# Designs tried in a protein design chat: VH-VL binders against p40099. Part 7

Target 1, 211 residues: p40099
Amino acid sequence: MATKQLLRRQIKRVINALDYDIIAAESHTISQAVRSLIASANSRRVACYMSMDKGEVTTGEIIKNLFQDGQEVFLPRCTHTSESKHFKLREDHHPHLIFHRMSSLKMVRDLKPQGPYQLKEPEPHIEESDILDVVLVPGVAFDIKTGARMGHGAGYYDDFFQRYKILHEGQKPLLVGLCLMEQVASPIPLEKHDYSMDCIVCGDGSIHWFQ

## First folded at step 27 (VH-VL)

Design n12
Fold by ESMFold2, last read:
Structure n12 (fold): chain C 211 residues (1-211), chain A 128 residues (1-128), chain B 112 residues (1-112)
Amino acid sequence: as target 1 above (211 residues)
Amino acid sequence: EVQLVESGGGLVKPGGSLRLSCAASGFTFSDAWMSWVRQAPGKGLEWVGRIKSDYDGGTTDYAAPVKGRFTISRDDSKNTLYLQMNSLKTEDTAVYYCTREGDTEEFWDSGWYYFDYWGQGTLVTVSS
Amino acid sequence: DIVMTQSPDSLAVSLGERATINCKSSQSVLYSSNNKNYLAWYQQKPGQPPKLLMYWASTRESGVPDRFSGSGSGAEFTLTISSLQAEDVAIYYCQQYYSTPTFGGGTKVEIK
């Protein structure tokens, strides 16, 4: 049964057809809700992602607000355990994420597309994260009733959360999913090692918390 | 059995237009990224352009020599890939191959791939 | 664009002997994040379309005989035919897919 693949394809078709002005409006609303959430949680160390050109919540305003509000900002870089020398979670070397500290908004804006997938990522030599208070998490779809997240299929974030827990005696940062209204779906099948969100912030500004 | 069958080639004067078609079967066409690759007579291979699947945005990419003159489209209901060639030049003379991009373990929609299946090709000759 | 250079332009090899084809890229096609080389090899027999032989530099496509092997990393790659057969007479092309695809100029393999 390929239910997860079919759902991913359906959601991608919907979000790739959206007018950019709709994505921008929802992303602005999400940025305001996230700003309030971070302030109320008194969080200081926040991991965010660099949004792609299309098909997801844009993060430019969120990142700008994080710097304006005095948070420490961390952005992800895709790597491989054979290159990074980080420990393996399974028998063979495999892909994983490292978050790196960004010293300024200018540093973020100066990132250039690199590699075969043209990703905007921090340079490898930049300071790696240790303790994080909040991680803002992308996905293809989110279940606002359960906190389930469906990613793009590579498992990068689930791997990072597992690694984080191993390194920090089972502790986990607050996981906050960022979700366009068009990315809300139910049910989302969960697999072994899939992490669910602690809350999901939706394009209408609503925040859904999970026990 | 994967099959790709091109048609629509022929003789055309410079400045003219042609539309090539590629009939696909033996795989889920709507999931695939499709490319056109050309080969001038007696010469090597040159990538022309591609079109992504609908769920990856249906976007196109073109090689610099053809950008603005060639348009790739697809009709998933007919399992057919098209290449609209306008403002043809003598340098466009080639066999045009329809090809499918191969799978990867990465699901980034910005990546590039190898070509795992090729059609027989259709000859386009641009000459006065 | 990444320029792909093949050598030699042509070679003649006795039946049963080893044929070696080289491909050089103008920049590395190794992506450290997944540890893969974005390099493919194709065989084109007279009057036929190209046929995929190898991808990720060293992975054989299904149905390709074991006598074909790929090696190399970064910017330099080799296709080896360990024991040349009559049906291996063809032109061989390398192709990078690290960026917009480009092909080498081809290497014609003939029986000596």
Scores: ipSAE 0.633, ipTM 0.850, lowest interface PAE 1.7, mean pLDDT 91
Fold by OpenDDE, last read:
Structure n12 (fold): chain C 211 residues (1-211), chain A 128 residues (1-128), chain B 112 residues (1-112)
Amino acid sequence: as target 1 above (211 residues)
Amino acid sequence: EVQLVESGGGLVKPGGSLRLSCAASGFTFSDAWMSWVRQAPGKGLEWVGRIKSDYDGGTTDYAAPVKGRFTISRDDSKNTLYLQMNSLKTEDTAVYYCTREGDTEEFWDSGWYYFDYWGQGTLVTVSS
Amino acid sequence: DIVMTQSPDSLAVSLGERATINCKSSQSVLYSSNNKNYLAWYQQKPGQPPKLLMYWASTRESGVPDRFSGSGSGAEFTLTISSLQAEDVAIYYCQQYYSTPTFGGGTKVEIK
């Protein structure tokens, strides 16, 4: 088993064992920090994720704040190039993310678990994102020294970032990792296809910037 | 070679309890999601319950007929899967199979899978 | 829960002839996001546990002979034995794993 895979499983075990109150407290702190960060950056188009009942930063408060503050909110849907008909980044058809615009907080709250994995995702017919100012990025672990992010292994977000750059002449949105304190790890090995974060917001309220 | 060997089956009266064990070998047991499937005599297959790996939360799921009465657990240090059956009913009479769920996607901690390996099964008979 | 229905209940086929088993689900087990059908087929010979034959509806498990094939999508599936052999006498089950796993009632295949 690869080193990265072992680390991923190790971190996941720790996170999955955390009490919900700890996750909630850290998520609240992160939500406050993210709100300030987005405001200071005057970001208007923000991609977030719909947190599920698992060991990750919860995003309910973040999403609520985004709507309250007048940002445009986008949530991801897992798809496949054979379905979406988007261009392939590999030789064969492969999974990738599409972000869809949520028109209201109610729309987000009305999302129902769907599919074999019971994901709360926007419907395919919903407007897709174009320009994004900020992407709030989930992860299994984050290196607050380097900005490295370790994902779940499927490469959904890395694919999206690469895809975004191709479509927008090399430009990318601000990548902000949301990191529980228990997800802080170092070192995290980076591969050629991995994207580092521009910023990592931690559960203690600390914000780490990377050039 | 993957092997699953069930034990602990036998005759028990209604309301009684039994604990089944499944000894696993030939693969990294701690990484596997494991299920129990039962088959009443001369009948079809019925999923009983599942336990995930620890890194995916180690959570359990149960079929409605056994929920609240059956408990699935695992000891990864012993490569053993367990099924604690309490408040047994006559309709629980069946051959109980230990099964490994097929390859799981690393990025998912939810979902269901097919069963790629099965033990020989152990017979549980609930009768007065 | 998704209900699985197999047909026929029993099938007698001559050696070397084609055997066809059908399986229907009460709702689609096709996941549009990856275009995969969450459907498996099993073979159970007398006195033995079930053996996996197919997963993702049409992917043959390692070691399974080429004469076995799976087809279908959505809520209708078929297991085909192109040329029935003596060792193929068994009960065959379909199973969905799109949600909480459920099995079909089984189809008994015998030699005519």
Scores: ipSAE 0.715, ipTM 0.878, lowest interface PAE 0.6, mean pLDDT 94
Fold by ESMFold2, fold request of step 28:
Structure n12 (fold): chain C 211 residues (1-211), chain A 128 residues (1-128), chain B 112 residues (1-112)
Amino acid sequence: as target 1 above (211 residues)
Amino acid sequence: EVQLVESGGGLVKPGGSLRLSCAASGFTFSDAWMSWVRQAPGKGLEWVGRIKSDYDGGTTDYAAPVKGRFTISRDDSKNTLYLQMNSLKTEDTAVYYCTREGDTEEFWDSGWYYFDYWGQGTLVTVSS
Amino acid sequence: DIVMTQSPDSLAVSLGERATINCKSSQSVLYSSNNKNYLAWYQQKPGQPPKLLMYWASTRESGVPDRFSGSGSGAEFTLTISSLQAEDVAIYYCQQYYSTPTFGGGTKVEIK
């Protein structure tokens, strides 16, 4: 196996064995740190993700706090350039993410599992994001020394960041990795198009900046 | 060469129990998602349940007709898949196939897959 | 549950001729995110277990003769045997894996 795939398996094994109460406690701590970060940055337009059952920081509290604090909240939908009609980054049509504006916490809570993987995603007709101030980024592993992120392998977030930069003359939002303590790893082998985080918020509440 | 060998089939009275085994070789069993699929005599195929790799959480899923009565387990040290069948009914009569799921390294661990290798099957007959 | 319907229930085809087997799903099994159809085909000869022929609707499993091809998208699929051989006498099943796996009722292929 490649070193990257072996590291993914190692981290996933640890996370999947982790007691839910530990994930919940770390996620709560992260949610408070994120809330403070967003307030201090005076950020308005925040992209978040719908957490899976396992393998990542849970985001329910983060999303609730975003609405309570008056932020515009955006959630992702997986799609394909052949369906979405967004431009291609490669010769062949390929998967990518679209973020959609969620108008209320109720709208988020009403999302139902869809598709073969039972994902909770916004409906395609909902207003798509344009400018974002902050993107809260999931991953399998994070390197708190360098800002490196290892995703699940599909490249959805890295594709989105590249698209965003193309559409906004090289600018990008603040990329904030959300990291359980058990997801800290070093070194993380990187691919050519892997984006690094601007900061990583860890399960102990620490915030690590890279610039 | 991938090899799946089922055993433990036989004649059982309604309400009885039976434990099937599947010995696996020729691949890294601990990385694989494994399923049971059954076929009533002269009838089509019906998925029974699966168990994921330890790496993907080791969880099980069951078809509605067998949920609560059947239990799938694995012993990675012995490369063996098990099906414990309790409270057996006449409609459970079938050839039971041990099978391996393909492409289970997909992005999400919540997906469903096709079955790339099948054992020869073991017959379970539930009859008074 | 996604119901899989095969047609015909059986067909007789002369050696060397084309056999066409249809499979319909009660819902689309195309996932727009990856543009893949979650559809497989199996061959089951008498007294034998099923054998995988095709997956992702049109991808041929290794070792399967190139006379077997799969086509279709969404909710309608076809398995084609371009030049039927004696060894192809079998029951053919489609299977969706978009959700909890379900199989079609089978199509028996016979030599005419």
Scores: ipSAE 0.615, ipTM 0.840, lowest interface PAE 1.8, mean pLDDT 91
Fold by OpenDDE, fold request of step 28:
Structure n12 (fold): chain C 211 residues (1-211), chain A 128 residues (1-128), chain B 112 residues (1-112)
Amino acid sequence: as target 1 above (211 residues)
Amino acid sequence: EVQLVESGGGLVKPGGSLRLSCAASGFTFSDAWMSWVRQAPGKGLEWVGRIKSDYDGGTTDYAAPVKGRFTISRDDSKNTLYLQMNSLKTEDTAVYYCTREGDTEEFWDSGWYYFDYWGQGTLVTVSS
Amino acid sequence: DIVMTQSPDSLAVSLGERATINCKSSQSVLYSSNNKNYLAWYQQKPGQPPKLLMYWASTRESGVPDRFSGSGSGAEFTLTISSLQAEDVAIYYCQQYYSTPTFGGGTKVEIK
């Protein structure tokens, strides 16, 4: 845990120091690769994330392409089991993600920063996802040797993946990590509750598949 | 024990400049988001600005009344927080407190916090 | 910015009696996603800096006596001193941190 925390800080420091142009360039490359990947997989229901200004692969182009290519697009909302009334994975109420369907690119663009953290999230009343083909997953770091992903520590995505499997009889969507080159790290320790990526798309355009 | 000690306050004329320092100890300073809060004589509390930790980007935010005139910086190697005040106005007269922002959600690199520790403050008087 | 309004401006209470301070925010500071109220209370004694008493509206800071309690949700909050002590003479401030931090005007608590 301590090791992960240190690694998170280290990587975040590096990422935060990057020029936006670098992030943009890598994100563009990733977007192209993701577009091809989704097309080849005939994926129709794609969960993405609404990227914020700094520190991660930007997803604007990805989302645009998804709509253009006719995919159904879902974006996440951070919630809590006490709010959502979804089942708990822990003894106590806890945070978790819900993905909501974005009906159009305009809908996505109309999202405004909200809440204490100024997140751009779908409204709670928006249709929730059911079956997903692909989840594009953000991370702090990715291990391109193992498929390990290190998140921000809150466990939102791991919770979602676990929740998804429970709801879908053990099935999960294709988990695709979006990784800036500066987020490549090894090794990344995994705990029992951590989910590895099925695929990692890197800023250099490389795609890494994992069993 | 967490300790915050402000210094640099004093009398300055309108239009003048002053630089406040805050020496921090008793915690990992480099990890902390730090804020300045001021209190005019006999008045309430007013947030002035903050600076995030380096790994969270080290970005700064300022209250509207001081934006463009005040600059917050930090030297983690010295465990010191700074407030550079330029173009001072009489309404800037206040006790300036160095504060540590409390932890809420560690995974968030945005948002606002309460202030769990405060220094004793340093008085800045802007008067002709 | 969220405007914080406290009431009353001043309060005189006898020793051992209950003191109640109210704080109202111009908008809700409850975050539905985590069901937390981004509201803090501070105590400022004469000649001293503010001291954190309460955060998340009702979570008592370490070292704060049990006689202090916070309640409320959304846009209405209350700080209660169940039994006022001499050392509780101070100005109390509420503060929201749902957005850019803002403080209430303060409530001066004195002994009657």
Scores: ipSAE 0.731, ipTM 0.882, lowest interface PAE 0.6, mean pLDDT 94

Design n15
Fold by OpenDDE, look of step 27:
Structure n15 (fold): chain C 211 residues (1-211), chain A 128 residues (1-128), chain B 112 residues (1-112)
Amino acid sequence: as target 1 above (211 residues)
Amino acid sequence: EVQLVESGGGLVKPGGSLRLSCAASGFTFSDAWMSWVRQAPGKGLEWVGRIKSDYDGGTTDYAAPVKGRFTISRDDSKNTLYLQMNSLKTEDTAVYYCTREGSTEEFWDSGWYYFDYWGQGTLVTVSS
Amino acid sequence: DIVMTQSPDSLAVSLGERATINCKSSQSVLYSSNNKNYLAWYQQKPGQPPKLLMYWASTRESGVPDRFSGSGSGAEFTLTISSLQAEDVAIYYCQQYYSTPTFGGGTKVEIK
């Protein structure tokens, strides 16, 4: 088994065994740190993710704070180039993320689980994001020494970052990894197509910046 | 070669209990999501329940007719899947198949899958 | 739960002839995000467990003969045996896994 695959399994096992209260506590701490970070950066357009019930940093409080503080909030929808008709980064049709603008906290709360994976995602007709200032990025593991992020393996976010750069003349938003303490790992091997984080916010409130 | 071998079936009275086992080989059992599917005599197929891999939380899902009565578990050290059946009813009479779910793709910890491998099944008969 | 309906209940076909089995779901099992149909087909021969034939509606499982093909999208699907062989006598089931797995009632294929 490849190193990344093994690490994913190890981290997932640990995370899935965590008490929800621990995840909640760390997520709260992260939310506070993220709020401060976004404020200090004077960021207006923030992409977040709709957290699942368990196994990752919860984002409900983060999203609430974003709306309260007047940021524009965007949430991702998993799609496919065959559906979205976006340009392909590979030879064949492939999955990718589209971020949609959430007009209100209510809109976010009204999202219903849909599809075979019961994801809470924006509807396809919702306005798609253009310029983003910050992307809050989920991960399986983060290397707080290097900024490396290990995703779930599907490459959704890496694809999005690459796609974003292509569409925006080489520019990308600030990439902020949200990391439970139990997701801290080192080293995390990076491949050519992997994007490192500009910042990682950890469950203990620590913020790690990378150049 | 992937093999699934069920055991533990038999005759039991209504209200009784029975535990089925499924011995798996030929693949990394600990990584696999496993399901039970049953088939009443002369009838079709009915999904009973599922257990995810421990790495994916080891969570279980059950069909409404068996929820609260059946429990699925696994022992990865023994490559064995279990189905604990309590409060058995006559309508639970069926051949019970151990099945492996297809591989996860885009979304880990979520989703449903087809069943790519099946055991030979073990017959459970609930009768007075 | 998504209800799966197969037709016909039974089918008698001459050797070498085409057998067509239909499966309808109460709602679409096409996931627009990946453009995949969450539909599988199984073959169950007498005294044997089900065997996977197709997944994603039309992808043939390894070892399945070319005479088997799956088609359809959304809520209507078809399993076709282009030239029925003696060993194809079985009950065939469709199954959706778009949500909690459910099976069709099965179609018994016999030799005429």
Scores: ipSAE 0.460, ipTM 0.819, lowest interface PAE 1.3, mean pLDDT 93
Fold by ESMFold2, fold request of step 28:
Structure n15 (fold): chain C 211 residues (1-211), chain A 128 residues (1-128), chain B 112 residues (1-112)
Amino acid sequence: as target 1 above (211 residues)
Amino acid sequence: EVQLVESGGGLVKPGGSLRLSCAASGFTFSDAWMSWVRQAPGKGLEWVGRIKSDYDGGTTDYAAPVKGRFTISRDDSKNTLYLQMNSLKTEDTAVYYCTREGSTEEFWDSGWYYFDYWGQGTLVTVSS
Amino acid sequence: DIVMTQSPDSLAVSLGERATINCKSSQSVLYSSNNKNYLAWYQQKPGQPPKLLMYWASTRESGVPDRFSGSGSGAEFTLTISSLQAEDVAIYYCQQYYSTPTFGGGTKVEIK
């Protein structure tokens, strides 16, 4: 889709021009709002992500707070159905996401960049998630009027949500998008398999709920 | 039709400087990651460095032998890639190719790629 | 850096016969998370720049004749020309892009 690619380009240009101090300040504000949201929802099993060095909300403080508050913390690993032996959602083997339980903050801090993209991911043998209460969701852009999310293009999170629904009789966890102010965009067109967020937490601390 | 045309090669003495240009056409230059690859006479290919698109951060990466001496830049309004070479050594003698990386990174912007189109090259000779 | 080793250094093949070029990497260039081999092949004819032939180990670039095929996985790869033509006389290079790009030393293909 040309429209999505143009929007992705526009947003990434803005985000990559930001001073780190701006990203850090917004990420701190988001971490406090997320902490309050999790507390008010009595959520215990929380999936988060390992932020890259640039281009998104940093998650270090969020993960630290989750452990301090006694939550079970899960982090993602990119894999392929040919390796993982998880069921396929399409005819051919394809990429997908597995969340793994992190036993401590030290375990998270000890993760090292691996592979051609230098990702910090849990090792495959670590216990996989089952029931999740909340998933903190990254993206390139978010529409705070509709809950729409534009990902990086590979569909990992949308695949995971579909898998989760199949395994849990159509139920899904609370989907919480984490959004720098500079990632707010409208409109974001949804395609057939795109999942919308239940709420979006923005860099100014605002929380936007949908239905 | 993708076209990459290098210019600016020539003779230069050790310790000197030279600036190469690459004029690009036939594709959206501002979306592309661009590289320089060199080939010493009678030798194989050696990657020199790259520059990413502005929306992927506009950052540069360099091979160890040239880091600190070579600078890659781009001017998207002129569809032009540049290589500034300083403190040149005889070991830098080569044909320098302007190249385009074969995919735009839409998933992660930390990856490395193959080179899907190459210019004709420009010869840089470093000798006294 | 990942070292790429090609063999043989040169190869003489009769017109219409099969040519086989090998490439070995010092580390695996297969990323199991996406099941892709980060390997490309290039052809360089005399006086010309390199031209991309294959990427992801076995995917032919547009316009490359189907007599060219790539195979292998992990750390060992093969470029095969099923029926050598006169215009295939060139030096062939492999390249990994799993990390900082590196090229093999080249294999010169000649008609016997």
Scores: ipSAE 0.622, ipTM 0.851, lowest interface PAE 1.7, mean pLDDT 91
Fold by ESMFold2, fold request of step 28:
Structure n15 (fold): chain C 211 residues (1-211), chain A 128 residues (1-128), chain B 112 residues (1-112)
Amino acid sequence: as target 1 above (211 residues)
Amino acid sequence: EVQLVESGGGLVKPGGSLRLSCAASGFTFSDAWMSWVRQAPGKGLEWVGRIKSDYDGGTTDYAAPVKGRFTISRDDSKNTLYLQMNSLKTEDTAVYYCTREGSTEEFWDSGWYYFDYWGQGTLVTVSS
Amino acid sequence: DIVMTQSPDSLAVSLGERATINCKSSQSVLYSSNNKNYLAWYQQKPGQPPKLLMYWASTRESGVPDRFSGSGSGAEFTLTISSLQAEDVAIYYCQQYYSTPTFGGGTKVEIK
């Protein structure tokens, strides 16, 4: 039986071999599709992510468009329940995400690389999110037939979705996976706590809904 | 058992070139991030450079004193790590160790790690 | 680069006694987001390559005797050998991996 680890490695090899201009072209196409989706959903509070330079959908244009269209924009920060004092979902203290409100595009562009992984993350003191309408979700692979997502293995987003549901009476935001064409895979091995997407936006501009 | 065996060390004049090899066994070499660490005679340890696995991008990083002069490469089909050393200087004289980085499955591929296995080293002497 | 400073340079300890080696970094190597210290310790016996002893400051590598322990956080760390054995005669190095790796200058441990 194929494992998550084997599939993750296979897909990472493919996407890490892509030229940046291919990733940029697909990311531009995705940004236009996301813009239309956000408008049609009447969404105002949108969580996005800070993309790395390579190996995933880049989000610079998406974030620019969100501010240009008057959305409230939220970006993630990795933290630990022992530091954040947010409730634990497991016996021991563990890592999790907090989304923080970004007041302007300039604030996003001024984020500085921090820590051993040189991540651009909001400062801890910045206002934390409450209600979110849409979360734009990264991943290693997506199944466009089922909505399944395979993350990088740390479970940050799945933990956030469970945490969000606990805090909001079982409600959740619209989960939108952002997928390079090279990240489409089927089947994706899922575990009990893995969240599926409500829709997936692919590098060719297609939008796949699951409800 | 993990084994790392270096070869290719020797005497070379300043300005010369030398290529080191490291034969790896006992683990999945293609999954590993590999480094070179050197130790000048009677001195401490100095990291030289790293190459990541292909699925983490296959990129290299170098210490400032060797940037532009040294090139790390790998051949996963032969389980072999290489260090090409050009424009050698007397301060490059050292025992060169082939090393494996631990914890290669971290969420981000931009991190740094410790060295869980070391070869016996190969001596490079750069002198007139 | 993060500069690693070890003290003392040399340490003579009677067999069965406690040896304590200190390591200081020029900046914190604690990542508060995962609560980990990016600090390792190595043992290098005469004529041998280095061997990993500890990582994440206090996690003992498999096969390392439990008389070795690591402690400290942020910028100050300690390697302790609770009961020195003859085979522990070596030079000990600390190493940070919060950024590009750097090593301390080493501490030579000898039997008194």
Scores: ipSAE 0.634, ipTM 0.854, lowest interface PAE 1.6, mean pLDDT 91
Fold by OpenDDE, fold request of step 28:
Structure n15 (fold): chain C 211 residues (1-211), chain A 128 residues (1-128), chain B 112 residues (1-112)
Amino acid sequence: as target 1 above (211 residues)
Amino acid sequence: EVQLVESGGGLVKPGGSLRLSCAASGFTFSDAWMSWVRQAPGKGLEWVGRIKSDYDGGTTDYAAPVKGRFTISRDDSKNTLYLQMNSLKTEDTAVYYCTREGSTEEFWDSGWYYFDYWGQGTLVTVSS
Amino acid sequence: DIVMTQSPDSLAVSLGERATINCKSSQSVLYSSNNKNYLAWYQQKPGQPPKLLMYWASTRESGVPDRFSGSGSGAEFTLTISSLQAEDVAIYYCQQYYSTPTFGGGTKVEIK
């Protein structure tokens, strides 16, 4: 088993064993920090994610705050280039993310679990994102020394970032990793296709910036 | 070589209890999601329940007919899967197979899979 | 729960001839997001446990002969044995894993 796989297993074991109250508390702290960060940056178009029950920073409060503060909110949908007809980054058709605009908090709350993995995702017909100011990024682990992020292994977000840069003349949004304290790890090996975070917001409220 | 060997089957009266075991070898058991599938004599296949890997939360799921009566557990240190069956009914009579679920995408800790390996099964007969 | 229906219940085919087994799901088991059908096929010979033949509707499990093929998408699927061999006498089951796993009723394949 590869080093990354072992680390993923180790982190996931720890996170899955955490009491939800701990995750909730850290997520609340992160939500406050993120709210301040977004306000300071005057960011208006924010991509977020629908958090799972366990294993990552919960995003319910973050999403609520975004709507309250008047930001445009986007949530991801897992798709495939054969379905979306978006350009391929590989030789063959492959999975990728599309972010869709959520028009209201109610719209987000009305999302229902769908598919074999019971994901709460926007419908395909919903407006897709164009320019994004900030992407709030989930991860299995984060390196607060380097900004490295270790995802779940599917490469959805790395694909999206690469795709975004291609579509926007090399520009990318601010990548903000949301990190539980239990997800802090070092070192995290990076491959050529991996994107590091511009900043990482941790469960203790600390914000770590990277060049 | 992957091997799954069930044991613990036998004759039991209605309302009784029985615990089945499944000894696994030939693969990293701790990483595997495991299921029980049963087959009544001369009948088809019925999924009984599942337990995920510890890394994925170690949670269990059960078919409606056995919920509240059956419990699935695992001992990774012994590479063993268990099925505790309580309040047994005549309709629980079947060959019980332990199965390994196919490879799961790491980014998804939910969902279902096919069964790529099966044990030989152990017969449970519930009769007065 | 998704209900799986197989047809026919039994099939007698001459050696070397094609055997066709159908499986229908009460709802689609195609996940458009990854373009995969969450459908598997199993072979169960007398006195033996089921053996995985096919997953993702059309991907052969390792060691499965080329004469076995899976086709279909959505809610209708087919397992085909292009040239029936004596060792292929068995009951075949389809199974969906799009949601809580459910199996078809099985199709008994015999030599005519």
Scores: ipSAE 0.647, ipTM 0.865, lowest interface PAE 0.7, mean pLDDT 94

